# Ledger of designs, part 3: VH-VL binders against Ureidoglycolate lyase (DAL3)

Target 1, 195 residues: Ureidoglycolate lyase (DAL3), of Saccharomyces cerevisiae (p32459)
Amino acid sequence: MVTVVAETLTKESFEEYGTIISPDEEISRMQNLEKGANQGTAIKLLQVSQVENKSTSKVPNWNLFRCFPQPHLNRVFTQGSNQAISHSIKVLEKHPCSTQTFVPMGRTSAEVAYLVVVAKEIGNKPDLSTLRAFTCLGNQAVTYGLGTWHAPMIVLGKEEHLDFSVLIYESLDPDRPEKDCVEEHYSDGDVCIII
Below, E stands for the ipSAE of ESMFold2; O stands for the ipSAE of OpenDDE; V2 stands for 0.75 times the mean of E and O plus 0.25 times the DockQ between their complexes.

## First folded at step 1 (VH-VL)

Design r3 (framework fv_recibokibart)
Fold by ESMFold2-Fast, scan of step 1:
Structure r3 (fold): chain C 195 residues (1-195), chain A 118 residues (1-118), chain B 108 residues (1-108)
Amino acid sequence: as target 1 above (195 residues)
Amino acid sequence: QVQLVQSGAEVKKPGASVKVSCKASGYTFTSYYMHWAKQAPGQGLEWIGEINPSGGSTNYNQKFQGRVTMTRDTSISTAYMELSRLRSDDTAVYYCARSPYYRGMDVWGQGTLVTVSS
Amino acid sequence: QIVLTQSPGTLSLSPGERATLSCRASQSVSSSYLHWYQQKPGQAPRLWIYGASSRATGIPDRFSGSGSGTDFTLTISRLEPEDFATYYCQQYGSSPLTFGQGTKLEIK
């Protein structure tokens, strides 16, 4: 039985599990804010996420996930909220041969839009002692690192859905689905997140 | 094993009320909407309404508004539908079914036959 | 309310044939909220296709769903004896949630 409290997603807090694309955080960390790209109309930040491929495929796939909030999560969440909602997770999954990047579409930095739940690996299974949960803003993207166990995407907020553009290298071999995705299942109440 | 188990068949007189129960097991009761649907003999399915078990909020089909009440008891993972002022055309099998937000009902109860006769 | 009209009302075919079942909405429905159910006599309905095109758990590959806007289709590429049943489409693009009247698939 494990319970963790969700915390705000930051580059530093996520570094053991992967990388994030966090525009406002990236900009605030810059020493020089010169708009030198696009003839003086843009700031260009290079290589803001780490994508890795050990799959047999040499070409990445852009997939689309339309994700729906579960009824108890279909509500506004704000940073520092006094409301505590419990969410039981049923599955942690791992992509053995590729990082996986989720980029949300159509939400803003003013909204807590989704929940990321991650764990490191021990003995080819999730290490629940490393379990962490993060509330993510609508303009933040996450890349799960190789070997990082994570819950399928969990949407928050009053909107009917949240779409993600998802980048992954995958073989899509129907005879060997374990090359692309491995799952560990949990009984109700065994792994809980407080939001 | 995810299951919805409904209460047994009922025979009622016109003007009476009936309360059908639906007991959930094998999943987190508050994480899925609970729906109720009607199927008259030889007819198709008709949606009565839904309840969010987490907050208890309901949304009813206008056709049944004023005669239907949906409730739940989270301590025993049970949903209820009460239909009042019964008429002969309320004779039907009533189903409960769970759904996530997109309202695809993936688990259904076995159905409860309600017969209204005089 | 959105009215779903299914056609044909009854479809008589033999095992091995292809079946095409139509569901037409009186107004546009997001595909995410269009679902199909199978029901056999004396049984509860069973979710078959959700979100217009996604097969529910355990549903064979011979079943496929497609469509958008007002026109949706359930296709069975090669009928098996166990596929003969009544199929219902359902929407929640607008409240109230509604079902079509059903297409009864029967053996010729």
Scores: ipSAE 0.000, ipTM 0.524, lowest interface PAE 12.5, mean pLDDT 88

Design r4 (framework fv_recibokibart)
Fold by ESMFold2-Fast, scan of step 1:
Structure r4 (fold): chain C 195 residues (1-195), chain A 118 residues (1-118), chain B 108 residues (1-108)
Amino acid sequence: as target 1 above (195 residues)
Amino acid sequence: QVQLVQSGAEVKKPGASVKVSCKASGYTFTSYYMHWAKQAPGQGLEWIGEINPSGGSTNYNQKFQGRVTMTRDTSISTAYMELSRLRSDDTAVYYCARGRLGYAFDIWGQGTLVTVSS
Amino acid sequence: QIVLTQSPGTLSLSPGERATLSCRASQSVSSSYLHWYQQKPGQAPRLWIYGASSRATGIPDRFSGSGSGTDFTLTISRLEPEDFATYYCQQYGSSPLTFGQGTKLEIK
């Protein structure tokens, strides 16, 4: 039985699991905020996320996920505040040959919009001693690194759904699904997140 | 016809001040930063500073801070760079340049030679 | 301040040859803020490549820019007589804005 308390997603706190695109955090770290791009109308930050491809596919796929909050999670969560709501994780998955990036659509930086649950690998399985959970704002995107185990997307908030644009390299070989995705399953209550 | 036209060559004595003008035409003067650079004889380029013609805010290279003043007159689309307490090593061609994207200089003035000698 | 070091200082070549000019930064510079200028004697500099790899308007396809981080390169695939000039790299990834010392391309 493992229980972890969700914490605020930051670039530094996520660095062992992957990268994040966190616009306000990126901007706050810059020394010079002059609008040097788009003829003086934009700030362009390069290499804000890391994408890797070890699959046989040379072309990435943009997938769309329309995610719905589970009934007990269909409520407002404030950043840095614990509602003491427990969520049981049933599956952690890994993409062996590609990073996977989730970019939320249609929510603001003022909203806690989704939950990311991650773990490092041990013996080709999730290392539950490294399990962490993060509350994510509506304008933050997450890239899971190679070898990073993660829960399928978990949406929070009062809204009916949250859409994600999802970038991944995948072979889509029906005879070899393990090249695109590997799963570990858990019984209810064995892996819990407190939000 | 986007162009920057600078004032003519100046000869000054040590300790004097010089004010170089840069007249813009062919674009909206207040939509682009104006930069100034120095090039001493046989040497490379050195950035002096910039002015935002909208609002008049300036940012100077610390090396020239205290001796340089940049201003503009939006009614005649003209930028000015004044350098005070001139020394012999201020002898140089001074360029104004328009900041494209804020940082690339896509349009340059023809240059103004300032000679500081006795 | 970020120091840009260009090499070689002088490059003597003949028309038809390939030229490779280097610009190295003392600290990492975003490619969006790395630019190249061409200057001929008695003339103002002219923007040649902006954002490390984008040719300015009117610049021939034989010119290309590349690089990221601390290492940037300007390449001329086949020199023409009009290409002999001094080339300067420039950064404004951090204040103050700085230029390299220049590479002079001269006829052999």
Scores: ipSAE 0.000, ipTM 0.431, lowest interface PAE 16.6, mean pLDDT 87

Design r5 (framework fv_recibokibart)
Fold by ESMFold2-Fast, scan of step 1:
Structure r5 (fold): chain C 195 residues (1-195), chain A 122 residues (1-122), chain B 108 residues (1-108)
Amino acid sequence: as target 1 above (195 residues)
Amino acid sequence: QVQLVQSGAEVKKPGASVKVSCKASGYTFTSYYMHWAKQAPGQGLEWIGEINPSGGSTNYNQKFQGRVTMTRDTSISTAYMELSRLRSDDTAVYYCARTYYYGSGRYAFDIWGQGTLVTVSS
Amino acid sequence: QIVLTQSPGTLSLSPGERATLSCRASQSVSSSYLHWYQQKPGQAPRLWIYGASSRATGIPDRFSGSGSGTDFTLTISRLEPEDFATYYCQQYGSSPLTFGQGTKLEIK
């Protein structure tokens, strides 16, 4: 029974939910773009994202997610339609003891590649009054902050899949799965995003 | 402990240049942005610009662009700010400051140098 | 550029009183980008509150920051003698970075 319209991902718009790595935004604020790193071949930008660990794990895991577009989302992009599309959210999840960073692989910076849906927490559940959705470019990475509820990754565009390199601290204790991930489930049509 | 130590006071004539240094210690110099600010006598703070000590990239306040140059020497963990074509209204205390990231987009000046008084007099 | 206007310019109070310092931005500033610094005569500024409401390390709990959009406030619940200083707000959201003109807190 909640519907939100997706908006463009920016550092400022996402700041209450976490941090993003947005190279073109970072570069746009610099006047001297001297390539002083890597023996004159790179510009190095500092502290572009925040990672936090409150788990029992002492080392992070790099996981690989190969995400596939849902048919109704893929069809719109494949046909070149400019028509708005509605997408129903089935799950929001939270990682209680770690931030989680998603870095996309193999998409261009000139296209919308994925959708991020987030909410703040109330009473150990998603606060749907704070629900927001963001369209993300192929060169943007997101880090969900501690306590930020988020949908499992939603792929947009015409390609068959989108791979993400995913950084997380996790205990992987099969007897205590709630330490790594908690989920809240929704019925079809209860939480909708307009893209 | 984390510390920024600036060079001593200088007296310059109008039209001259001044180069102020800021030596960092107690942390990895190339991992934090360095900023410079101006404070004229009895006035508030004015941002001059920033430098990335790792690559040397800079971003200047347009008010000072064309007269200010920021550089660094990573071998001695020192940042420099040079201001040219000095005028009487450049008389001020100049501060260097380190940017620290507190997460969620929050960058603030957590450590400041003690300041360098530059006096421009005929 | 974003102009930060602080009010009052000078606030004369006695120890034990409550102080309320205002910082108004010419356009909306994310609370994450608004910070407060304390400066005493002859000294460098010191980070006091970052991200509108978070106290820097070692800052007493009598200090609190609040606000969003264009209106931000620094409150001192019960003034101590060491609190009399000039306070500057600062935005880190857009270039050029800017400071308010300062509020001087002085003993009445």
Scores: ipSAE 0.006, ipTM 0.537, lowest interface PAE 11.1, mean pLDDT 88

Design r6 (framework fv_recibokibart)
Fold by ESMFold2-Fast, scan of step 1:
Structure r6 (fold): chain C 195 residues (1-195), chain A 119 residues (1-119), chain B 108 residues (1-108)
Amino acid sequence: as target 1 above (195 residues)
Amino acid sequence: QVQLVQSGAEVKKPGASVKVSCKASGYTFTSYYMHWAKQAPGQGLEWIGEINPSGGSTNYNQKFQGRVTMTRDTSISTAYMELSRLRSDDTAVYYCARGTTVYRYFDYWGQGTLVTVSS
Amino acid sequence: QIVLTQSPGTLSLSPGERATLSCRASQSVSSSYLHWYQQKPGQAPRLWIYGASSRATGIPDRFSGSGSGTDFTLTISRLEPEDFATYYCQQYGSSPLTFGQGTKLEIK
């Protein structure tokens, strides 16, 4: 039985679990904000996330996830506030041979849009002593690192759905599905997140 | 495979300018930041600044702001660092280095260019 | 700006001994933004450890990096003749990017 309180997603807080694309944090690290790219109309930041591929696939896939909030999560969440809403995690999954990047579509930096729940690995299982949960803004993308266990996408907010563009290398070998995804299941109340 | 080749040693008088080049090969030039660092004789490393070769935007260490200018020419995969109003304490080996990821570590370095400022 | 202070400035040891090199930051630095380089006389620096603890490609197992917050260490479990060089730590936890002043590892 493990309970953790969700915290705000930052590049530093997530670094043991993967990388994030966090535009406002990236921009804050620059001394010169001149728009030198796209003929003076853009700031181009290089290598803002790290993707890795140990699968047999040489080509990445872009998948689309249309995610719907569960009834108790279909409400407004404010950044940095504990709403005292409990959410029970049923599954943690791992992609053994690829990072997986989720890029949200259609929400703003002013909204808490989704919840990321992660754990490091011990003995080919989630290490629940490393379990952490993060509230994510609508303009933040997450890349789960190799070996990082994570909950299937959990969306928050009053909207009907949140779409994600999802980048992954996957073999899609029907005879070896465990090469693309491995799951651990939990009983209700065994792994809880307070939002 | 990846190489950064710098221009040769320079001897300058106080008040002059020097422009050091760094020619990159073996990778996509516009996909990595190029950084410049100074190492005075017998001293440690000092970061001068960086350039994003894709857009040409630069970030300079405030210590060198006003005297340093970084540019690049994408057609020949070459970065440049120009230091003006040279003083004797600008005598140093200047390195270019390729910056990887958002974490800014340098996986490849040029061989260095010795700039001597003497009267 | 964040100042990185390395200690000792010079470490005199013999092959076969253990070396511990310290890098102390004036403010907390995330481990992902703390890196180490090796430099030999007349040569450019070479990436040795990145993200406080990850060995760069080709770096022997006898080298390990550790630490968090303001205190970071580079450890060489048993020195070989080729390890005698100057080691620099570097941060980009905040701008501007800074290097430590270096620890020179020399043969006793």
Scores: ipSAE 0.007, ipTM 0.550, lowest interface PAE 11.3, mean pLDDT 89

Design r7 (framework fv_recibokibart)
Fold by ESMFold2-Fast, scan of step 1:
Structure r7 (fold): chain C 195 residues (1-195), chain A 124 residues (1-124), chain B 108 residues (1-108)
Amino acid sequence: as target 1 above (195 residues)
Amino acid sequence: QVQLVQSGAEVKKPGASVKVSCKASGYTFTSYYMHWAKQAPGQGLEWIGEINPSGGSTNYNQKFQGRVTMTRDTSISTAYMELSRLRSDDTAVYYCARGPYYDFWSGYRYFDYWGQGTLVTVSS
Amino acid sequence: QIVLTQSPGTLSLSPGERATLSCRASQSVSSSYLHWYQQKPGQAPRLWIYGASSRATGIPDRFSGSGSGTDFTLTISRLEPEDFATYYCQQYGSSPLTFGQGTKLEIK
């Protein structure tokens, strides 16, 4: 039995599991806020996330996930405050040969929109002693590093759904599905997140 | 709510072809793989293949390759399995079964809903 | 192809007893791709356990699955009359997807 308390997603806190695209955090770190891009109308930030491909995939795939909140999670969550809602994790998965980037669509920085649950690897399985959970704002995107174990998308908030544009390199080889995705399953209550 | 309803029993002669249908209802037909499995009398289950109803792509068990064709009609949410050049050992109940939603979150290739089965008898 | 061998072929027990059903793979299978089905005579199979250990919707707590690598087990802690059926394991760790030959659980 493992229980962890969800914490606020930041570039620094996620560093060991992958990278994030966090616009307000990026802007707050800049020395000069001059709008030099797009002929004076934009601030351009380079290399804000790392995408890696060690598969035989020729091109990346853009997938669309329309995710629905589970009934107990279909409620408002406030950044930096624990609501004391428990969520049991049933699956952790990894992509051995590709990073996977989730970009939420249609939410703002004013709301917590989804939950990211990650772990490092030990012996080709999730190392539950490294399990961490993050509450994510509607304008933050997450890239899971190569081989980072993570839970399937978990949507929070009062909205009926949250769409994600998802970038991944995948071979889609029916004879070797484990090259694209490997999963570990858990019984209810064995791995819990407090939000 | 989710239902898979298969066509009725068939009696065929050796060398003939049979086409079994599986009509889906209660879910978005193009969002889940459809699988087909064979069960000979008194024996276990044998996987024949799968079809992605969205694009129509198929993957067949090599044992049936060259004799099986899977198709679908999205306008009526129906999947089809045609088995040709029938032999006496093709006598079996054939099941359609819904596979998982095709994505990284559910690529298990397990069957959560099954049709009632179609008995195909091959005899002279 | 991966061959799944189930043992015993027939298991004769009485209600109230514990049942242990084995499924052995000819080569290693990720637990995520090992599933169990229950089938009663004249009926279609029904998903029972998926991913080696997760109970399908509506399946009683007395059923549990375990195992990894080549050895998987379905356990029924206390048999009820409705549990007597044939159980099949299934893998898709490698194509083609295969089923075991089944274990028939019958009343003694």
Scores: ipSAE 0.000, ipTM 0.495, lowest interface PAE 13.6, mean pLDDT 87

Design r8 (framework fv_recibokibart; at its last look DockQ between E and O 0.02; V2 from the best seeds 0.00; counts 0 for: pae E 18.7 > 2, placed apart)
Fold by OpenDDE, look of step 2:
Structure r8 (fold): chain C 195 residues (1-195), chain A 125 residues (1-125), chain B 108 residues (1-108)
Amino acid sequence: as target 1 above (195 residues)
Amino acid sequence: QVQLVQSGAEVKKPGASVKVSCKASGYTFTSYYMHWAKQAPGQGLEWIGEINPSGGSTNYNQKFQGRVTMTRDTSISTAYMELSRLRSDDTAVYYCARDRYYDILTGYSHAFDIWGQGTLVTVSS
Amino acid sequence: QIVLTQSPGTLSLSPGERATLSCRASQSVSSSYLHWYQQKPGQAPRLWIYGASSRATGIPDRFSGSGSGTDFTLTISRLEPEDFATYYCQQYGSSPLTFGQGTKLEIK
């Protein structure tokens, strides 16, 4: 049994697993303010997240995920409880040939919107000794690095759903689906996240 | 009998291209990935790349990226590897090999269970 | 990429002796994706052991494979004259697919 406590998502804390797009963090640390975008009405920051493609596809897919919070998680947020919650992870997945970017839509920095669970790889399996979990704000995006093991998206909060725009390279080869996605399954309680 | 039969030896000049064929028989050609490997004289094996059963997808070793093209003609159960801009260090025996593919549930994959006899490509001025 | 290092480069033994061939990976490799091949001069390689420990079809039981993580071994319990060849390990647990440099098993 592996249990980890969720921590706050930051650029530094996630760097071993991928990259994040964290507007407030990026802007606060910016040394050279550039307001040349949109005729001076916008701040443009370049290359804030790294995308990698080792698939046979040269064109990325923009996919839409509408994710729903699990009942036990939704109840806690709707009731306003500050008690710690234990959440069991049943599956970790990886994309060996592509990064995967999740951009939440319609949420703000004022709220925790989703949970990210990641692990490094040992062989072709998740290294659970490197398992970490992050609470993510509504305006933070996450890019899972190439081959980074991660749980399917876990939505938090009181809202009915959270939409994600998702960028990924996919070969969609039915003869070798493992090139796009590999899964590792766990029994209930084997991998637990404290939120 | 399951077998892969490759085309004959080639002699090319630097800068030229070579296209090696690999004809499959005895099995369903469109069900298996095909790999290609390079073996320089007296040296070990080097992976060049793979092509999926339909021929619509390829993965190349970065070392050969931009110079290698793998294709398949399913009508005659033949796989091809073309190497362009040949240089002296391309002199080698080239092998096609069938991937004994097993899905993720079986846990075994990417073993080459059938090999062609090899094609010697000599690049000399 | 994962580098596979085989040792020794050359192994000189006599028929009847035990042979132990090593394959070390620079990174952990799932046993399911570690394979061994035998190659004789002038011939194509032949699949010998797949999934680290499974003998290919027609391979004698004097051959065995073992190992996990970064260390893999091919063992020949009693060498026969026909066993003298070059053996290569190979992995495709991670792209790109890579081979070891080979161990040449020669007759002493």
Scores: ipSAE 0.000, ipTM 0.523, lowest interface PAE 15.9, mean pLDDT 90
Fold by ESMFold2-Fast, scan of step 1:
Structure r8 (fold): chain C 195 residues (1-195), chain A 125 residues (1-125), chain B 108 residues (1-108)
Amino acid sequence: as target 1 above (195 residues)
Amino acid sequence: QVQLVQSGAEVKKPGASVKVSCKASGYTFTSYYMHWAKQAPGQGLEWIGEINPSGGSTNYNQKFQGRVTMTRDTSISTAYMELSRLRSDDTAVYYCARDRYYDILTGYSHAFDIWGQGTLVTVSS
Amino acid sequence: QIVLTQSPGTLSLSPGERATLSCRASQSVSSSYLHWYQQKPGQAPRLWIYGASSRATGIPDRFSGSGSGTDFTLTISRLEPEDFATYYCQQYGSSPLTFGQGTKLEIK
């Protein structure tokens, strides 16, 4: 039985699980806000995410995930809120040979748009003692690191759906699906997140 | 190519236990969850539980919890389901089925894509 | 647990006709986790439609699935003799996994 309370997603809090693209957080750390890129109309920040590939494929795939909120999660969540809504995790998955980046489409920094649940690995399965959950704003993207177990995307908020553009290197070999993805399943109530 | 082959029919007395086997071939046994389902004569399907053949972790339907045990032997790519304290209403065909957890075209999808032929277990006094 | 109710329980039709089979869930099920299986007497079930609308490999295009939330439908546009079987819906969204009671499609 494991229960964790969701916390706010930040670059620092996520660093052991991967990287995030967090525009407002990145901008707040800059000393010089000159628009030196795009002929004076842009601020360019380099290497805001770390993508890694250990698969045999040299070309990444862009996949589209249209994600729907479950009924009990189809409601407004505010950053730092303690609504005490419980969510049971059925699956944690891992991509052994590639990072996977989720970029949300059509949401803003004004709302909590999705939930990220992660764990480190022990013995080729999730280490539930390292389980953490993060509430994510609509303008934040996440990259799961190699070996990071994570729940399939969980959408929050009142919208009907949230689309993600998803970058991954994958072999798409039907004879070796375990090279692209492995899963661990849980019974209802065994792994719970409080939002 | 890909197939699941189950053990043969069994007749048991009330109170006994039965252990059904399911031998996988044509794929990497440890890469897919294995499920078990029950079908009583003339009735529909009922999910019993699942096992991860890699780590051996199991999840059971509460209705069968305490009477069912799922195991596997990775050296021979075989999954087992043992049901104890048999009753007359346990008379049924029992199926093993592979969990289709990844679809190349659609991403993540869970469905039972390959099924064993079924094992008839008859419980009679 | 989520209860899946299929209707009708038995559907008697002739080859060439259209069949519409319903599956209603007691609570909302993600379309990605609603599946249909075909079973003939003496045989194991076969995956037919997964994720509410995707045909499994080798399934003819006369079969289509649709629906969301609590209401799902399997449609056969023009019945062939080999289509007469029992069809089961299944949800994979919540534990325990559950199946509908089945719709038996029989020749008139």
Scores: ipSAE 0.012, ipTM 0.618, lowest interface PAE 9.0, mean pLDDT 88
Fold by ESMFold2, look of step 2:
Structure r8 (fold): chain C 195 residues (1-195), chain A 125 residues (1-125), chain B 108 residues (1-108)
Amino acid sequence: as target 1 above (195 residues)
Amino acid sequence: QVQLVQSGAEVKKPGASVKVSCKASGYTFTSYYMHWAKQAPGQGLEWIGEINPSGGSTNYNQKFQGRVTMTRDTSISTAYMELSRLRSDDTAVYYCARDRYYDILTGYSHAFDIWGQGTLVTVSS
Amino acid sequence: QIVLTQSPGTLSLSPGERATLSCRASQSVSSSYLHWYQQKPGQAPRLWIYGASSRATGIPDRFSGSGSGTDFTLTISRLEPEDFATYYCQQYGSSPLTFGQGTKLEIK
């Protein structure tokens, strides 16, 4: 049984698992807010997240994910419970040949919108001693590093769904599906997140 | 200031090897694929291959497979291309180029946005 | 592999004229992965047009790109003296990556 308490997503806290796009964090680091992009009406921050491709494809996919909250998570938010929420993780997956970026759409920057659960690898399986969970704001995007084990997206809040734009390079080789995705499954209660 | 600076011109005999370096500065070296291209005198451009600097994985044009090796040293932000068993038709300028796989306006395009200055390799008896 | 054939091989025009450079692919190429480079003698290529129609940063609006499928075009509406160079098209949609053989745009 492994139980992990979710923590706030930051650039530093996520660095062992990948990179994030975190606008407020990036802006708060700047001493001078120069609007040099879009003819003076924008601030351009370069190279804020790393995308890598080890697949045979030279063409990335932009996929759309409409993610729905699990019933017990949605009921807690809609019914207004103030107690800690336990959520069981039943699968972790990795993409050995590409980073994978999730960009949420439709939530505000002040709203905790989703949960990411990640682990590093040991012996071609998730290293549960490195398991961490992060609450993510509606304006934060996550890029899972190559081979980072992660749970499917977990929607939080009162909304009926959360859409993501998802960027990944995929080989889509029907004879070698493991090049795109590898899964590890867990029984109910084996891996739990406290939110 | 983003730039790629290549090693100087080389003269080699047939059958020898050459190793050209390409030093990156002004950007995160491991975040962009690096490509190599050949341009024989008075001729067009030919793609040799690519390397991912973060993991070192490579993909070569089959025409060069078995004679080309691409490597990198991430501690000094430098990519290398080694071409072995040189012959006279390997006389060319060799370029490294950064893969701008991401553009904020149009998304992924994989255009070569930054090029090294070129390295002339002359194979002469 | 995808062969890119540029025509004409050499285009001789005067400043002020309109230039049309063609790039024909041996099989369909997504416009997102068709690019144009300019090269002057003794210099490295420079990215000029990417994704068939998008100008690279700092490229004058007299340059425009168009096309889809197998036929792509680079147009210069009014030639300036600095526009005389060799232009290469390139595809990134299929490995191995390939360039066209180039169109040399020279002063008549």
Scores: ipSAE 0.000, ipTM 0.453, lowest interface PAE 18.7, mean pLDDT 86
ESMFold2 (binder alone), look of step 2: mean pLDDT 92; pTM 0.946

